# Miniprotein binders against Enhancer of translation termination 1 (ETT1), part 34

Target 1, 377 residues: Enhancer of translation termination 1 (ETT1), of Yarrowia lipolytica (q6c872)
Amino acid sequence: MAKRPLGLNKANKSKKKKLDSAEKAEKAVAKEISPENDESAEPAPALTLDADEEDDMGQLESLYKNWTSSERDSPRILHGVVHECDSLLQKAKGEGLPARFHEIYAASLLDLAEFADKKKPVKKKKVKSDDVAPETSDMFVDAALERVETGLEQYPEDAGLLFVKSRALKQDIDEKMSAVSKEERKETAKKMISQLNKILEVFKLAQKHASTVTPAQLDVVEELIELSGALESVVKQSDISETTLVACEKFYNEILASEKDENTVKKAHRGVGTCKMIVADSLLDLLDDDDEDNDDTVELAKKNLKAAIEHFQKSETDEDGEFMVTLAETMIQYGNLFETESDDQKKWYGEAVKRLRQAQRLGVGKYDEMILELEDD
Key: E = the ipSAE of ESMFold2; O = the ipSAE of OpenDDE; V2 = 0.75 times the mean of E and O plus 0.25 times the DockQ between their complexes.

## First folded at step 14 (miniprotein)

Design b7 (from z5 with L29F V38I; at its last look DockQ between E and O 0.65; V2 from the best seeds 0.68)
Fold by ESMFold2, look of step 14:
Structure b7 (fold): chain B 377 residues (1-377), chain A 120 residues (1-120)
Amino acid sequence: as target 1 above (377 residues)
Amino acid sequence: SKERIRELMKKLMKLLERIEQLAEKIEEFAKEGDPETIRELHMAIHELEYALILLAFAILRLKRHGSPEAVEELEQLIERLEDLIQKLEELLEKGDPETVRELEQEILELMREIWELREK
């Protein structure tokens, strides 16, 4: 007779999927912004200099812009960028290069890691050579970290270097987790959890020295939230890392207080909403079936879900069907916490149905059965 | 012991009501107050809410594990949260940005102590 709460199990799984989709959409938008000057480049020789040595960084910037404005589906341009970086390093005899040089070099090495083979658990010995160029994903990440640290020795407060460092440190966790055996995964995950706040502190230091924070730069914070959940799942804790979650939410609120860029503000609102939704999920997961004092904990979860919906609504667009589904699922979860067939439950199910219909019209999923269940009253 | 833990959660919910009432009063002052002071007051509210959330998780862990040694420490941390809420209430009309930032530092110190309890 009473309506069964809809979407609780689905919300957890869809939440992870939608967070991945939002990050992917951000990268697609970045490519859309810079389309026209891509020469379809392949690895180029060192730049031809007519006599002007002061233009070396300008030539490097142009090569790197070709990469960042491209579809980024091949490492060919990156090999050209790294080759030019090696050439400039030899010409300068190590030091005397600006912070931007080190930033481009480290970022290019880090981007190359995405195209490289993964390091395998120790199984077969392959031929080794001393001081060889990076060949595996983890070697590229290590090289990027070395380059960033070299740059930071000269420019310890450079925002660009610090942003790249935060990306590299996050990727380093991924590499370390992929390289260990099944038996070592739990212990390694425990060590990596303790490093998550270090990465956020590096990112905050970068933001302190930057004029603004872009939506793409905020990807690291979203990735820290996801990584925290994944690592704790490996440890088999039923709890979230409250310290990382609270620190990330605090950071997003600092962004909202200081930033003016519309897309950065929208992404920060989505970040706060995500954090509040995870808090609510975690509070509800900790309920004792036999405990009589569940009312206060449920009320706290309801307050966090309502706040999450309010933040999500501030970042809602008519064109993002994947996000409409995220918002709808949050509204369903909130509605599930009200009395069955109450006016409040009907209201929030109705709001969710509106978004599911819009997402379906945009070609995002099929929700006819779910809509019928929500409208069964 | 379970009754003490239940009363702690009830106490937190009452403190949350005070934080929410304080946020409403800050919005009234926002129309006429010093913009920098209002910004710091809003950040202090967020920080009090963060500390409250951390304490709520700590309470729920005690319900699951039954750790009587931590109950006294948790009670003291909740009393500190109440004291900090009261300090912010007193700063509402008379605070300047630096005084509010000093209170924010005290709230950060409370959060560090809660995190230390979490690690035990």
Scores: ipSAE 0.727, ipTM 0.915, lowest interface PAE 0.9, mean pLDDT 78
Fold by OpenDDE base, look of step 14:
Structure b7 (fold): chain B 377 residues (1-377), chain A 120 residues (1-120)
Amino acid sequence: as target 1 above (377 residues)
Amino acid sequence: SKERIRELMKKLMKLLERIEQLAEKIEEFAKEGDPETIRELHMAIHELEYALILLAFAILRLKRHGSPEAVEELEQLIERLEDLIQKLEELLEKGDPETVRELEQEILELMREIWELREK
């Protein structure tokens, strides 16, 4: 007896009364995020259906484009996309749907997980059997993984499905780490680290079958670097972050060798620069203040910071004040490794001050005290 | 043991200088070479740099907690890195893209072995 794949709908089939509870869950989520009654409800942007109403897939693409082009502040459009996916799935009887359908549906479920309540660590309170457990973020991530696997069974080389799989696997780690007890957190983090490499393998497979990698697809790799550092902090074992870091840096260099899109290339340079910076930091954290033989380690850290600066300078834009701060901080850190009051230190502090003043003019922050400190040295 | 670890770091820094000099030669060769071979040579350089960084971290950890056996295994891994650099230096003049990709697989195997040394 083939276990029919249960979309989110099958848990609810037993009680006929629950059509009213989806409307009530919408009303409950809508109530807590309801800011005050300011009557200027700008009319919800008219869903410009640019697609022919007769093309079920064109309509789905149009709805999804409306979501991706929105401020993404409300799940309203996203619920419309998922509802259309469920309608198409019913019409098709679950067969003959294109890879792009499974991609949009899985991606939309991942985006819905961001608006959902996070699963709280199960305190042993007797959940009364009759309380319908609210839909938690983990349930949307699990449904997205099931959807993308269903797509990949039919289309195993589809780049869009493989990218969504990599994002879903990353988000599944975040869900597992949020739901875990304090006692099991270290052991769960160790298991999650072993999954980071598997996510990168899925992403590399996606890249191999893609004509181009988008900047939004590269966000998954950036988030893997951040997640690696976060998991390392929990495990307190530096050994694991380095393998993920090296694999991410390799991936960005593979993009730099193949990609021609200016925004993708800039993002890949930023990614390599970040990896080089983290390597330098990790080397400096391994110094022993009582050790006379630190010179080679400091020189290796200098080389990585120099390479980081060179990659960051290739991705620098006159409008990105936040990135100018990151570049300035990296230049300060590089300057700190030179002799005090040396011409090299003054040069790098001077280049940092230029960027801090530019970021401040863009309204990113106030750096007047830091600028004074770097100019008085 | 501390002196032996210091000698390993000095050896690793000399290998880094050889990798840097090889990268400069590849950039010079890039003007006249086969674009596919040059791309693979650049990837092989980056992979050697990654293997070197993994070895540097392994040395720094062994400085804190190393056994004599782990230091001996690390010496062998550094010798293998030196041999791989030498092979890439030889491929710069006569290498084809397939032979460079074979060397990249040997570098990736070295990186796996360096990682496995940390689990011991």
Scores: ipSAE 0.642, ipTM 0.879, lowest interface PAE 0.8, mean pLDDT 80
ESMFold2 (binder alone), look of step 14: mean pLDDT 82; pTM 0.831

Design b8 (from z5 with L108W R112Y; at its last look DockQ between E and O 0.78; V2 from the best seeds 0.73)
Fold by ESMFold2, look of step 14:
Structure b8 (fold): chain B 377 residues (1-377), chain A 120 residues (1-120)
Amino acid sequence: as target 1 above (377 residues)
Amino acid sequence: SKERIRELMKKLMKLLERIEQLAEKIEELAKEGDPETVRELHMAIHELEYALILLAFAILRLKRHGSPEAVEELEQLIERLEDLIQKLEELLEKGDPETVRELEQEIWELMYEIWELREK
């Protein structure tokens, strides 16, 4: 068995870092949501009384495309999108609006939640009951859920609305877990775990009514895997959720069997590979050092790591240096399971070195020391 | 007990080899077979692999403090996995998508029982 224990702790820290990073990004972005950012170029007094709803939807689509194509580091465009949505509601008095309107509105509210402050227990001075409370991230998520349900009442089979619903439901779990005290955390986590497969079923229903799924829409499935591990860590002191992991990998394989879009297929391959890697890590974590008979368990872990590498290789691109590092780390973990200085270990360390050098050339990091250790026998 | 658990893991690895052989046979069917049937066969293979993985986790977790009753339940679940693998082997040349989907439902029932054993 190999004596270079590279990569195992990093995978577990990466799952925790994703959850912590989402919380940190939301707080940093919320500090940029100040009243001076309410202005939008769209409300300029160039509007006419004769504009019809089809032209207004064209304006909304164009503004939303500006947001989705942007760096998304400021809520200014989103405020413009929401303002246009409010204007359209006033003109139509809430009726006759297409499913796409509700989809854009709900999605924009969800994106705004990333810029808002988290809900915290605050004590208002009793004399100031008239204070305008700032909109918090959970309020944006609640508003998005209400908007998507309103749209689904009129368009119950609309795939776009169902995709946004799955995003909103997942984000709602994040909001509830962020707002809960330490004393309530475990019980709340138990309740949230029971809802994870419901969210995936909403996503599957959206896919049934859609022709394709985009890579960005698949982000929800990856986030479910990460969230399930975090919730299980709270409840069971484990980062494994076999139920969610099985359901998500099954879904990724369904995508691979039916989807034609190259980027969606690539993301599904990364999803399957990630699930396989989590299985292998979990098997190896369960090894009993006192038990001499670990060979079958190590072999099962090796088969899962090999499968993960094969899926990752099908999704590899020359331009994603961070993923090259992920793949290299998986190859090192696989190589570590072979006998020290065996031909197989040297082969897989060599494949990892190739990816580390490529990632270094792309500016991702500095791996010279690690490369030397992998090449030293 | 420790010897029984060791033999269960060896049995699972033998069953995994049968699943891998099924996957290879399905790749040959993909060249000329009915596309929907081939797709369902691929799904069934993935589900059998998951049931096997869940059983492997159950074996490893019970190795420390397994009761005779829990070990016996585990043995029975492994026998059900073997029976489901046999059913899929029989469906490769004669199955249709609906019959394969019925087998998939049985595999999910097995996985639910494995999850119940895990919670004990």
Scores: ipSAE 0.733, ipTM 0.917, lowest interface PAE 0.9, mean pLDDT 79
Fold by OpenDDE base, look of step 14:
Structure b8 (fold): chain B 377 residues (1-377), chain A 120 residues (1-120)
Amino acid sequence: as target 1 above (377 residues)
Amino acid sequence: SKERIRELMKKLMKLLERIEQLAEKIEELAKEGDPETVRELHMAIHELEYALILLAFAILRLKRHGSPEAVEELEQLIERLEDLIQKLEELLEKGDPETVRELEQEIWELMYEIWELREK
């Protein structure tokens, strides 16, 4: 009976949820007292427009660059970008705008959806006709889809528009899954799984027409893997998640074959490693403890975990303590598939302990108890 | 039925060893070969590994809930994977990028058929 060490990530997510619930209780009490001194809003730093005021598109690019380079904590700059898009759209009478205009506008609408109130599942309360329903996140996602489709009608092979379409379609799934009732959630999740394939088709088309893939475009693929696992958990049908996972792994391998940007290559290695880790986990979850013929499945899981570690090691950085924890967890999981107290098990536990101690030095967490457990084995 | 499923897993593990040996040969070819052909050969290897993983999951699910008909369909899909591996072995000596892309398409067709088997 191998003690399944409780994966670190599950334990830490449980603690953070308890702290956030306590801190929300204290902040609720403090909001009663503090009065009116609204005055000292330091003027937002003057947006240095480096673009010539005569180039309407150069001004839009400068505004959007200021947004993308910001902490993105306030929608203020983003409302400025959308307002400039609306102004350009009116001047152009909706015609002759470049693909990049539609891309910036659609991307900015998707970013505004993150600041908007999520659509709550409408219990049958009679919406009185006269209340202007507040702008909900779904409305910004729908507007982003319409904008990117308008761009793609004119520029069907534009990689930037195709990447924004893939992001918008992903975010539309999140909105639909948030707005659905508990009773319809399983059936909606089944429909949303069929949309994952469409997102992957759009992504493949985007990649085919892209000269380079940006790290921000790869974040959409990471989010697709997470969404696939979340939808699978709702449907309780693993079959479709694997097809999405394989298609994401292929996409990352195509990037590794073509890309030279160090950050893009590191993200693609992390992506392949994550896919291989999920495959190994899924194989191990299909084991039957009463079956004597598990050796081939365990060996297949070991091969995938080894490949995951090799990809993760190619993307390892001395500053990313969160990723060091992920790599350490994968090394522990691989070590658990060797014989107890074997030289191979001790080696992989020793490599995990090095990464955990490094993550602790970076302030990511405390692993002293787990380090002791892995050193005593 | 359990013995037949065990034989399928054993066959699949032997096919994985053949794919791994092909991957090593492609890494050797990468030193002197056409860079476009070598890229397509690497993609074809990854696609064979994906098809193999999908078959492994299909076998493991059939172990829990399988019909005799689904076991016969899996045997045919594993034979087709073996034929695709054999075609890639032949392409290592004489393949061009277009012929390798045709093989990649056949591997994807196999992956779709493995996926359709899970919907039955």
Scores: ipSAE 0.685, ipTM 0.899, lowest interface PAE 0.7, mean pLDDT 80
ESMFold2 (binder alone), look of step 14: mean pLDDT 83; pTM 0.849

## First folded at step 15 (miniprotein)

Design c0 (from z5 with L108W W115L; at its last look DockQ between E and O 0.70; V2 from the best seeds 0.69)
Fold by ESMFold2, look of step 15:
Structure c0 (fold): chain B 377 residues (1-377), chain A 120 residues (1-120)
Amino acid sequence: as target 1 above (377 residues)
Amino acid sequence: SKERIRELMKKLMKLLERIEQLAEKIEELAKEGDPETVRELHMAIHELEYALILLAFAILRLKRHGSPEAVEELEQLIERLEDLIQKLEELLEKGDPETVRELEQEIWELMREILELREK
C-alpha cells in the first residue's frame, strides 16, 4: 500500500524548521527596544550608597534580580548594576569581594554588550579599559572576560564564574565572526574551533564544581549547542557538534540524576532530547544514500529518536506551541523510519498530528497541508 | 575492509543491547538501592552510550576509506568499550559510588581517545 510519500523530504523540513525557529526567536527578541538610551540618564537607586558589605551585596543582588526578572528591553537596570559594582570596588580597597560579586559584574557587562554598537573602529578595541569605559559590544565582552578572570584568581573553582566565562568566550566568537567579510567566514570559523574547545574545557570545569543549577547555567548549555551547530554549518566539519553534544548531554543527565527543581528537570529533559535528536540527524546525514546496508545505522538513529521523543514528552507543556512543533517533527522523522503503513508509523504520525493541531490553535504556524499528508492513512 | 567495518557496526549494536539490559537492571535497583550509587550507575550508562555513539560516528567516517592501522585502532577501542560494559555488569551487585566513579573515569578516557582518532 503506497499511500504516503516516503521521507516527506525530511532533510529539507528539518533544515527549514531549524531556520524558521531561529528567525522566530530573532523577531521575538527584536521588539521595540530603545537603542539610544544613555548610560548616565537613569542612575541607580539611592540605596546604592550602603557601605556594609553584606547590605551592599544584598543591594547588588536586588538590582540584578530586577534585571533578570525584567523583559530586558533596556540597559537602564544594567547601568545601575554596573555603577553599584564600581562603587563596591572603590569601597573594598584592601578587602576582598565574594565570587558572586564578580559573577554579577561580568554577567552584567556581557548583557550590556547586547545594547552596544558593533561598528566602532578596530584601534579603539585596544584601549586599556581601566581608564576608558567600554562603548562597543566587543569592548563589553573584553571587560567581562577581564572581570571574570579577576574573580577566578581568587575563586578558581567557582562554578558561577566559570559559567560566565564560558558565556563570555562564546560571545567573543560571535563578535569575531560578525567582524569578518563573507570571504573570510569559513577560515575564521576554522580558527574559532580552538576557542570552542577552550569553552568546552571551561564548561567541564564548571560542571565539576557546580553545587546548584541556575537558569544561567542552562542558558549556557543551550548557547554552546547553538554555537557548535553554527560553526559546524560554516566549516562543514561534523565532529564539532559531536564533542559539544557529549559535554552538554552529560551536564543535562547529571541534572536529571539528581532530580531537583521540577522546572529545571523539564528543561534538562528538553536538553537531552535535543541532543539525541541531533545525534540521530547526524547519523542519518552520514549515511551513504547509495549504500543498501544501512540497517544497523538506521536502527541506532531510531533508538536515539525514540529516546528524544520520550524526553521531550516529559518536558511538554500545553502552553508552548513552538515546542509542540519540534516534538511533532521529531515524531514524523521517527515515523518515517518505519515500514510504510505499519501500525507504528500510523501511531507516530497520529501523535505528531495532535501536536501540530494544538500548535496551530496556539497561533504557531499553519500545518494543514502536512496534517492532510499524515492523516492519509 | 568494507566487510570488516560492517562487522564493527554489528558488534556495536550487540553492545548496545547489553547497555540497554544494564539500564533496565539499574531501573530495578533504583526502587530500593542507595540513591548516590543509583545516580552514578545511571551516569555510567549514559557515558557508555556516548562512547558507543562516538564509535558509530568513527565507523561511518572510515567505512570506505580506512587504513588497516585506523581500522585496527577502532577495533581496539570497541573491545575496550566491551570491557567497560562487562565491568559495569559485574559492578551492579556490589557497586559503591566511588567504584562507579572510577569506571566513569575510564569511560571518559575512552571517549577522549575516540575523539583523538577522528582527528587523525
Scores: ipSAE 0.703, ipTM 0.908, lowest interface PAE 1.0, mean pLDDT 77
Fold by OpenDDE base, look of step 15:
Structure c0 (fold): chain B 377 residues (1-377), chain A 120 residues (1-120)
Amino acid sequence: as target 1 above (377 residues)
Amino acid sequence: SKERIRELMKKLMKLLERIEQLAEKIEELAKEGDPETVRELHMAIHELEYALILLAFAILRLKRHGSPEAVEELEQLIERLEDLIQKLEELLEKGDPETVRELEQEIWELMREILELREK
């Protein structure tokens, strides 16, 4: 319960000067205004509260759309959205607001967290009582979680709220991992791994109530995979990523089986490819250089890398130079598992070089040395 | 113990070949089969592949830190995977979407048991 500092306007006790406003006993002339029976006062049509609420929500949607369609380089528009949300919340007295209000408000708070200063690990400096602690990113994430939970109490099956909850829970892990001391980092990471499963459960619930999954909703799953790997690196326990990876890969395959939107399908192919790549890497990291019996593990890694490449190729675009690099790196890694100077190795290095040269033409990185190395082998 | 672990990995690789052959048969069935049944069969294949990958990691981990009891538990889990693959093979010709979904639940139960083994 992050107590958002409601700006308690310190009611300046303006000293009510006793203005001795004196006497004037002006005579209430009791004019007997006759009871003219004019019945015909048609009650002014009660401006249905609904019409002002619809217009207020329409304004909020317009403001939020202006944010989402912007370059998102300045929090100025977001402060406008959040201010409108606070205004609507006050007007409604916290009741009767649609699920979409809570969604926009929570999402906007999560976006504001990206512009806020990260909470520094609490050095035992006696915070003097009078320093208003600067608004930190964790405070916005906590406020977003509270907002989305308030929405879900009223609308427990709302897909939009459930997706925002999944995003907020992910961002809460990032905040906790950023704020933790070096000594507590490993133990905090272990606790955060159990939260990854909860995020996936929330996400699956959201998907169940959604008609379609948006590309932006899939970014949360991608970020969960990345976060899983980052947490695993901190914990140094190879067990952790596998549950999350398998659950994410399943989710992407469910999308591939159901979705027809080209961009969603491309993202789901990238997601499956990434999971298979991480599986291959993890298998290779489990090799023991002193063990003569690695052939089956290497073959299993090869199969996963091949499948990763096939998924990545289905998602390849001529404009995404960063993804071309990722695909090239995966092709190099697959090539590295073949015999040195084999036709298969040369083929995969040649396919990688094509993508690295394309990425360079798009202005993504410089790979001239790596290209030379892969062409000379 | 090392030889027993090697035999488990070899058994797992043979099961992977069976899964791959099933995947090819499902792609052939996709031309003439019920689209819903074919979709569930594809999901069941992916779930068998996930269970197999989890078993591979469990085997590789046992190679580093394995107890004899954990090797016996892995042998049982691999046998259960083999039984699930055999059930899916039988469902290819006669399965309905509900029966395939029941098999998917059995695969997910196996995956949970594999994951619980790693926490021991």
Scores: ipSAE 0.676, ipTM 0.895, lowest interface PAE 0.7, mean pLDDT 81
ESMFold2 (binder alone), look of step 15: mean pLDDT 83; pTM 0.853

